VHH binders against FERM and PDZ domain-containing protein 2 (FRMPD2). Designs and how they scored, part 1

Every score and structure here is a prediction.

Target 1, 301 residues: FERM and PDZ domain-containing protein 2 (FRMPD2), of Homo sapiens (Human) (q68dx3r342to642)
Amino acid sequence: RDLCVVLLNGQHLEVKCDVESTVGAVFNAVTSFANLEELTYFGLAYMKSKEFFFLDSETRLCKIAPEGWREQPQKTSMNTFTLFLRIKFFVSHYGLLQHSLTRHQFYLQLRKDILEERLYCNEEILLQLGVLALQAEFGNYPKEQVESKPYFHVEDYIPASLIERMTALRVQVEVSEMHRLSSALWGEDAELKFLRVTQQLPEYGVLVHQVFSEKRRPEEEMALGICAKGVIVYEVKNNSRIAMLRFQWRETGKISTYQKKFTITSSVTGKKHTFVTDSAKTSKYLLDLCSAQHGFNAQMG
Positions, changes and structure headers below are counted from each chain's first letter, unless a header gives other numbers; antibody chains are not in Kabat numbers.
F is the ipSAE of ESMFold2-Fast. E and O are both the ipSAE of ESMFold2, at different seeds. Each is the mean of both directions, binder to target and target to binder. V2 is 0.75 times the mean of E and O plus 0.25 times the DockQ between their complexes.
[cut] stands for letters that were removed.
Atom coordinates printed by the task and the answers are left out, and those that the model quotes come from them; centres of patches stay.

## First folded at step 1 (VHH)

Design e3
Fold by ESMFold2, look of step 2:
Order: structure tokens, then sequence, then C-alpha cells
Structure e3 (fold): chain B 301 residues (1-301), chain A 123 residues (1-123)
């Protein structure tokens, strides 16, 4: 059987495996292909409703594959099995990463998360990050090219929502002018500045998942942000999210699940905060993710 | 009815080894992360080790890292703890617990269902 693994550079890697292969076997093959050595930050994930869900290495592929995958030894045009190589654990500073290839992977994921609006920031920073990505690919401002035609497609550097608000022509003018006035950065140097800017963002390294409030009106959309520092509770409205509560790990006495319910108990007040997920499996995943992020935070500190 | 039955404890010399088992029934074992928790005489419970539902991620308290290995066999509904290089301070009753609850500080409550298995390390 075949599955597709999407790498952070956009490459689609076709992986041959048997029905009883594990996620770990695929992970090892993919990371070896990509020549990655700092593996602890990475995982394989599947995408559900624009959210990534990381898989444990001993998980059998047949347990997560789309219906029909295990009964068809040859690839078909229907129900392809796709996994994503993603960063699960975000270091506090890129200087903690030993290899330039690892830093490049962080850059690639953060850039894509900005463009696809999984990581939010203000419009000034969005333009700055777009220019930095442009510099990483093109370096110096190409004066001779600008006077004849635009040298980049705005959609490759600036999120669609900002393009819609400013218009494509205004974005091209603003980004081009910022590129012309900026310092001469190229390749890895521009990527490092991109990382430096994104590491300052409130949502840096935050893994966001949809939930609903138990204590407020049913079906009110909320989100949980799980990261190395703790858990963030968001209210979601009009495709925008606003942080309502924060729980650092030291302020969190326990995290528990029951069926679709996910509960955080404050160690400071003893107060319980309960959220509803779409399934018992999602609730258990979020608990496991909290455990993993808490353990990563302890390793970093 | 959820049941967790711990076994494999006993008396052992310092530097020795033991392997603990936890037989699980009454729930879908492969859907839950699992933990080992211990309670020394006269002390509160202490989280020792945890393992994800698939067994792909393992976690250890600093006091046991490098000496203890947690594992699971989902086909047998069994959780294991291999304890090597045992020390006198490892003397405790050891319990397994479901990972429905992740305890961030050691003073938190644990979902303990069994009677535990006593490990005694003495010369």
Amino acid sequence: as target 1 above (301 residues)
Amino acid sequence: EVQLLESGGGLVQPGGSLRLSCAASGFTFSSYGMSWVRQAPGKGPEWVSGISYSGGSTYYADSVKGRFTISRDNSKNTLYLQMNSLRAEDTAVYYCARGETYYIDSEGAFDIRGQGTLVTVSS
C-alpha cells in the first residue's frame, strides 16, 4: 500500500508500506529521506477540519487510514491516505537548534502557518514577514525587474485576508517598497530574522483545537491553544479568536477527560473549567498533547 | 466495571530488578494512556511514569529516569514497568492508573483502582 507524506517544503513523498506498518516506521523513512537529525521536534500528523492531529509512533497505519485503503493493494484515485511532517514542539529560541536544516524546517512551517492563517498577527507584522520571506528567496531588491513587471506573486507571501483588505496592487507596492528600503538579507539570514519575529508572537508554538463551552450556551465556538507554556482558552467569532483565559502549567493542578469533556482544574483556586469536544477520542488526544507539551517544557527548563 | 490488577512486586536487594504488570479489564485499554504511581510508607502518592495509548510516547519522573522503563501490550490489555538498579527509596506500593487524568504536580489526585503491588528494596 501507498501513502503520501507532505513535507514542509511542499514536496509530496510517496511511501510504500504494508497494512500493518506503524506511524513510526513511516516517520523514520521520511525523516531519513529529508536528512533530518534533530527528530524530537517533529511528528507525523493527519489533518481534520484544518487542524493537525499528531500520531503516536506505535499507531498502526490501518487504524487511521481512510476507508478502503487496506482492501486495495494498488493506488486508486479515491480516498488517498495523506500524512504531514510537522513540528510538534517549538523551541523558545531558534539558537537552541543545532542544525541549519532544522531551523529551515521551522521557518517553512511558520511561513505556511502565517499564509494559511493558523498563526495570527497584526497587519504590520504580516507585511514584515512577507518581505522577509521574499528576501529569503530573492535577496536584494531587483531594481531592473520592478520597472518592467512585478517580480513576485503576492499570494505567496501575504495571507489572502490581508490581500483582500488592501488589494493586490497596494500589497505589491507596499511590499516592493519595504523590500527596496530593507537591509540586504539573503537565504538563511532572512529566515533567521523571520524566526526571530515569529518567536515574539503570542501564538508562537501554540497548537489550536476547536472546543465548545459547557457552562455557557451550547454550541458556542471556542478553542484551546496548547503549547510549551500551558493552555490558552479562546473565544472564536467571525474567524477571529480572542484569548479569554491562560493556564501556565504551574497554575494547573490536573487535566482530566470524561467522554467528550475536557477539564482543567486550577491548582491556585481549585476551580474547574470544562470544555466539550467532538468525540471522546479528541478529548483523550488533547490530554495526551498537554502531557507531551508539559514534558517538553520541563526538558527545556 | 473498570479493574486494574497490579502484580510482580516483592523483596529485592539494592541494585536488583523487578518487572511489574497491570492487567486491565472493563474498558477499552487501547484507548487510554496509562501511568504508574507509587506511595512510600508515610508519604503521599508520587507519579512515576506514563505511556500514551499506543505506547509511542513515554514519560518518567526525574527520580526514576534511566532506571525504569514503562511499556504496554494492547493485545493483552497489560501495562508493564521494568525497574532496574533499584534503591531503598524505591520501596513503595505501586499502582497503575488510567491516563484519563494527567497530574501536573505530585499532590494531585490519581485514579487508582487496584490494591497495588508492594516493592521492598532492602539489604
Scores: ipSAE 0.000, ipTM 0.335, lowest interface PAE 12.1, mean pLDDT 82
Fold by ESMFold2 at other seeds, look of step 4:
Structure e3 (fold): chain B 301 residues (1-301), chain A 123 residues (1-123)
Amino acid sequence: as target 1 above (301 residues)
Amino acid sequence: EVQLLESGGGLVQPGGSLRLSCAASGFTFSSYGMSWVRQAPGKGPEWVSGISYSGGSTYYADSVKGRFTISRDNSKNTLYLQMNSLRAEDTAVYYCARGETYYIDSEGAFDIRGQGTLVTVSS
């Protein structure tokens, strides 16, 4: 059977596996192919509704595959089985990563998350990050480009929403000027500065998932941000999220699920905060994710 | 009526092993995560281990990691706890509980429904 794994560099890797293969077997094959050695930060995820859901190593592929994948004599759109190699656990400082290839993977995912607007920051930082990505790829401002011709496509470095607010022409001019005036950084040095900037962002390492208010207001959208430090509760309006509440793990007595409900109980006040998910499976996934992030936090430092 | 029946406890020496069982009835066992909770005399209840509805994810309190193994058999509606390398501090009444509740600070209320099974670790 055939499985596509999308790597962080954009490569689509075709993986051949048995009907009874597990996620763990695929993960080992993919990370070996990619020469990754610091594996504890990574996982395989599937995408649902623009959100990534990480899979347990023991999960059999046939339990999560699209219809017909087990029988796969002919490939259809429903037979395409795609997983993503993603970072699940984010270190607090890039210096904790021992291999340059691991730091490169963090850079690639953070850059992609910025461009795809999964990780928010203000426009000055977005421009700074775009310039750092240019420096990582091209080094110093090209002297030949002084004449006039653009040497990069703005969409590859700056998120679409900022391009719409500033216009593509303005973005081109601002990024080019910032690149021209920047110090000489190249390759990994520029990537490390990119990591240094992004690790300071409030939403660095936060895995965001849609939830809803318990009061049964279907148009009222919320989100949970789950990370090594705890859980963030967001209100979502017009594709924009505002942090309303933060629970550090020390402030959290328990997390529980029942059917589609996900509940956080404060250890300080005993107050319960309940959210509704789209399925019992999603509620249990969020519980598992909290457990994993809490365990990672206990082991870091 | 939801029923949970714990069994398999007993007296063991330090370093010994026991296997606990929990027979479930009155609900769709395969649709729920399950937990083991213990309560030592004069202490509050302490979460020990949890397992997802399919058995694909398992969780352990730090105090039992590497020594205890939770498992389930959905065809028999039974939850298990294999307890190895037992210590005196493991002495408690052990209960199973319906629901996959992750307790971060080991405090709070547990929905204990059965009589439990006593595990005594002593020389």
Scores: ipSAE 0.006, ipTM 0.396, lowest interface PAE 9.8, mean pLDDT 83

## First folded at step 4 (VHH; from a13 with A110Y I113Y)

Design x1
Fold by ESMFold2, look of step 4:
Structure x1 (fold): chain B 301 residues (1-301), chain A 124 residues (1-124)
Amino acid sequence: as target 1 above (301 residues)
Amino acid sequence: EVQLLESGGGLVQPGGSLRLSCAASGFTFSSYGMSWVRQAPGKGPEWVSGISYSGGSTYYADSVKGRFTISRDNSKNTLYLQMNSLRAEDTAVYYCARGGSETYYIDEGYFDYRGQGTLVTVSS
């Protein structure tokens, strides 16, 4: 049996495995291929409804594979099996990462998350990050470049929503001017500045998942952000989310699940905050993700 | 006054079995879901299993699924945990608690230790 693993640089790897193979076996194969040494930050995830769900290393692939993948001669071509190598645990400061290749993976994921609008920030910072990505690739502004002939595609550096608000022409002019006025940076130095800027964002390292309010009818769309520091509660409107509550781990007594319900009990107020998920499996996943992020935070001190 | 009294622990060999009991008093037992929670030496509380008020739904931590069976007898106000295929990692003090929900305790003080618990030791 075959599955595809998508790496952070965009490569698609074909991985040969048995029906009894585990997620851990695939993880070891792909991280070895990518020459990654600092493995504790990474995991394999599947994508469901534009959200990534991380898998435990002991999980057998047959338990999570699409229907038909397990049966060799009767497979349908629509039942492809794709996993993603993603960062699950984000360090508080990039200096904690020992290898440049690890920092490069953080840069790649954060850049992709900005472009795919999974990580939000204001317009000024979006433009700054676009310029830093340009500097990582090109270094100095190309002084022999004709302005009527762009040297980059705006969509590779700036999220689509900002391009639509400003127009592609205005984005190109503004980014080019900012690049022209910037000091010379390139390669890893520009990537480190990119990391420095992104790690200051409120949503840095936040794993966001859709939930719904229990108390409103019809149920109002919300999201939970789970990260090393704790849990963030968002209200969601028009593909935009607004932070409503924040729980640091030291402000959290316990987390409970019951069927599709996910409940946070505050240690500060004693108050219970309950959310509805799409399944009991999702509720359990969010509990386990909180457990993992809390453990990571304790390790970072 | 709510009371929960655990019993049935002891020393067993790996692969062995034990049956834990929890006698409940001071509340309407049949109105509450119930859980077993364990605490290994030097570790925080770990939820093990839960059961709905009627006994119609049961839930298990991944570490015990397929080996442990939770049950209840509402006529006797008693909660049970049948523990089979025991491993060294199952060594802990086992407590029962009101509430059937799977729970992750961030603050150890949020586990309500109403009873003394019952010690299960699995060693060769």
Scores: ipSAE 0.592, ipTM 0.829, lowest interface PAE 1.2, mean pLDDT 88
Fold by ESMFold2 at other seeds, look of step 6:
Structure x1 (fold): chain B 301 residues (1-301), chain A 124 residues (1-124)
Amino acid sequence: as target 1 above (301 residues)
Amino acid sequence: EVQLLESGGGLVQPGGSLRLSCAASGFTFSSYGMSWVRQAPGKGPEWVSGISYSGGSTYYADSVKGRFTISRDNSKNTLYLQMNSLRAEDTAVYYCARGGSETYYIDEGYFDYRGQGTLVTVSS
């Protein structure tokens, strides 16, 4: 049987495996192919409703595969099985990463998350990050450019929502001018500056998942952001999220789940904060994700 | 007053079996889900297993799934934990608690238990 693993550089890797294979076996094959050495930050995830769900190493592939994948020896479009190599644990400072290839993977994921609007920041920072990505690929502004002629496609560097608000022409002109006025950065140096900027963002390293209110407005969409520092509660409106509550781990007494309910108990106030998920499986996943992020934070001191 | 009295602990060899009991009083037992939580020497509390008020749903930590079985007898106000294929890592004081929810304890002071627990020691 065949499954596809999407790497952070965009490469689609076809992996041949037995129906009895585990996620861990695939992870080892993929990371070996990619020559990754600092493996503790990475995991394999599947995508559901534009959200990534990380898989445990011991999980058998047949338990998560699309219907028909295990029964059919030949691949069809209806039984395509796709997993993603993603960063699960984000270091507080990129200097903690020992190898340049690991830092490059962090850069690739953060850049993609900016472009796909999974990681939000203001217009000024979006333009800055676009220029840094451009510098990483092209270096300094091309000397042969004496006018604002395109040498890049804005969609590769700036999120679609900003292009829509500013227009493609204005984005092209402003990014080109900012690139022209910027100098002395190329390749790895520009990528490191990109990492330095993104690690300061409020949503850096935050794994966001949709939840719902238990309160009077049960149709109210909310989200939980789970990260090394704790849990963030968002209200979601017009595909935009705003932080309403924050729970650092030291401010959290315990986390509980029951059926579709996920509850955070504050150690500061003693109050319980309950959210509804789409399934008992999702509730348990969020509890396990909190446990993993809390443990990672303790190790990073 | 609410009281929970754990019993049935002891010394067993690896691979052995043991059955724990928890006698409940001072509340309507059949109205509450219940849990077993263990604490190894020098470690924080670890949720082990939970059961719904009726006994219709049971839940287990990954570390014990397939080896432990939680049950209850509402007519006797008693909670049970059947422990099979015991390992050295299962050595701990075992407590019962009200509430059947799977729980991750961050502040160890937020573990609710109301008895001395019962010691299970697994050693050769």
Scores: ipSAE 0.592, ipTM 0.813, lowest interface PAE 1.0, mean pLDDT 87
Fold by ESMFold2, look of step 5:
Structure x1 (fold): chain B 301 residues (1-301), chain A 124 residues (1-124)
Amino acid sequence: as target 1 above (301 residues)
Amino acid sequence: EVQLLESGGGLVQPGGSLRLSCAASGFTFSSYGMSWVRQAPGKGPEWVSGISYSGGSTYYADSVKGRFTISRDNSKNTLYLQMNSLRAEDTAVYYCARGGSETYYIDEGYFDYRGQGTLVTVSS
């Protein structure tokens, strides 16, 4: 059987496995291939509706594989089985990461999350991050380059929504000028500055999942942001998230699930806040994700 | 007044079995889902298992799935937990609680039990 694992550098790995293989076995193979040593921050996830769902190490691959996967290798499958190596636990400061390769993985994921608009920030910061990524790959501004002539593809450094608002030409001019005036260093040093900027963002390290209101608008779209610090409740309108409530772990008494319902009980107010998910499986996942993030926060001290 | 009385605990060797009971009074037992929650010495509460008001749906923590079976007898106002293949890690005081929802407890003051619990000790 064949499984595709997408790494943070964009590489697609083909992993050979048994029908009885677990997610943990694949994780060990992939992280060994990538020469990663600080494994506690990473996990394997599948993607559903543009959201990543992390898998437990003990989960058998056959339980999560698309239909037809079990017929490999003797038969062409209509369904590709793809998992993603992703960061599940985000440190508060990149200096807590002991290996440069680990910091590089954080950089790669945060860069991709910025480009794919999973992590939002204002236009000024988006341009700054684009320049830092450009510096990480190319170093300082090429003095032998004509300023009006493109030396990079804007789509690789700046999110599409900003390109649409500014136009590609304006983005090229602005990024080029900022690059020319920048004092940032080559390679890893530019990546570290990228990390420093992103770790200050309000949604840094926040894992966002769609939920719905239980009350008078059952189809009203909301989202939960789950992170090391706690849980953020968002209202979602016009593809924009607005933080409505924040629950630090010390402000949270308990979290409960029943069927499709996910409930946060505040220890400050005693109030229960209930959300509806698309399945009992999703409700359980969110409970487990909260448990994992709470535990990570305690380890970080 | 809601009263829950746990019984059936004791000292058991690893691999052994016990059946816990919880006698309920002071409320309409058949109207409520129920749970077992355990607390090991020096640790916070851990939800173990839950059951719907009718007994039609049962739920288990991953740590006990396949080894423990929750059940209820609404005619006797009694909740049960059959514990098989016991391990040292199962050593705890076991409480029954009103409410069948799977729960992650952050603050110890947010678990709802009313009995004194029943001690289960698993050791050689």
Scores: ipSAE 0.549, ipTM 0.801, lowest interface PAE 1.1, mean pLDDT 87
Fold by ESMFold2 at other seeds, look of step 5:
Structure x1 (fold): chain B 301 residues (1-301), chain A 124 residues (1-124)
Amino acid sequence: as target 1 above (301 residues)
Amino acid sequence: EVQLLESGGGLVQPGGSLRLSCAASGFTFSSYGMSWVRQAPGKGPEWVSGISYSGGSTYYADSVKGRFTISRDNSKNTLYLQMNSLRAEDTAVYYCARGGSETYYIDEGYFDYRGQGTLVTVSS
């Protein structure tokens, strides 16, 4: 059978497997193909409702495959089985990454997450990151370029929301001018500066998942951000999220699930904070993700 | 006063079986979901299994799924854990607790031990 794995560089890798294959077997094949050596930061995920859900190594592919994949009677988008190679665990400083290829994967994911607005930052930082991405790919400003002629597509470097607010012309002009005035950087050096900037962002390394208030007001959307440092509770309003509560692991006594409910018990206040998810499976996933992130934090120091 | 008394632990070889019991008193047992939680020497509490108030739904940690079976007898106010295919890493003191919720303990003080527990040792 055929499985598609999307790599962080945009490659779609076709993996041959049988119905008894595990996620771990696919992960090993994909990371070997990609020459990745620092594997502990990565996982395979599926996408559901614009959110990535990581899979355990032991999970059999047949348990998660779309209906009809096992027989492959028709290779269509309805039956396509797609997984994503993603970073699950984010180091606090890029210097902890031993290999340049690993740092490149962090850069690729962070750049994509910024462009697709999974990771938010202000206009000044968005423009800075766009210039750094240009420098990473193309080096210094073209020496014979006239200011009015574009040499890049703005949508490849700047998120759509900022392009809409500033206009494509203004974005192109401002990014070009910032590129022209920037210090000489190329390739990995520009990517490292990109990483330096992004690792300082409040949402760096935060895996965000939709939840709902326990109250009977289904229009009150919330989100949980789970990361190495702990859990962030967001209120979601007007397509933006606002951090309401932050629980460092040392401030957390326990995390519990029952059916669709997910509960954080604060060790500071003793108070319980309960959220509703779309399924018991999602509640269990969030508990397991918290356990994994807490374990990573202890290991990282 | 809520009382939970665990029993049935002992020394067993790898691959062996044990059945743990928890005698409950001081509350209406049939109105509460229940759990088993274990604590290995020098480690924090680890939720093992949970059961709904009626016994109609059961839940297991991934580490024990397929090997352990939780059950209850509401007429005798007793909770059980059948433990098969035991491994060295199952060595721990086992406690029962009110509440069937799967729980990840970050601060060990957030598990309130009501009984002394029952020691399970898996050793050749």
Scores: ipSAE 0.622, ipTM 0.831, lowest interface PAE 0.9, mean pLDDT 88

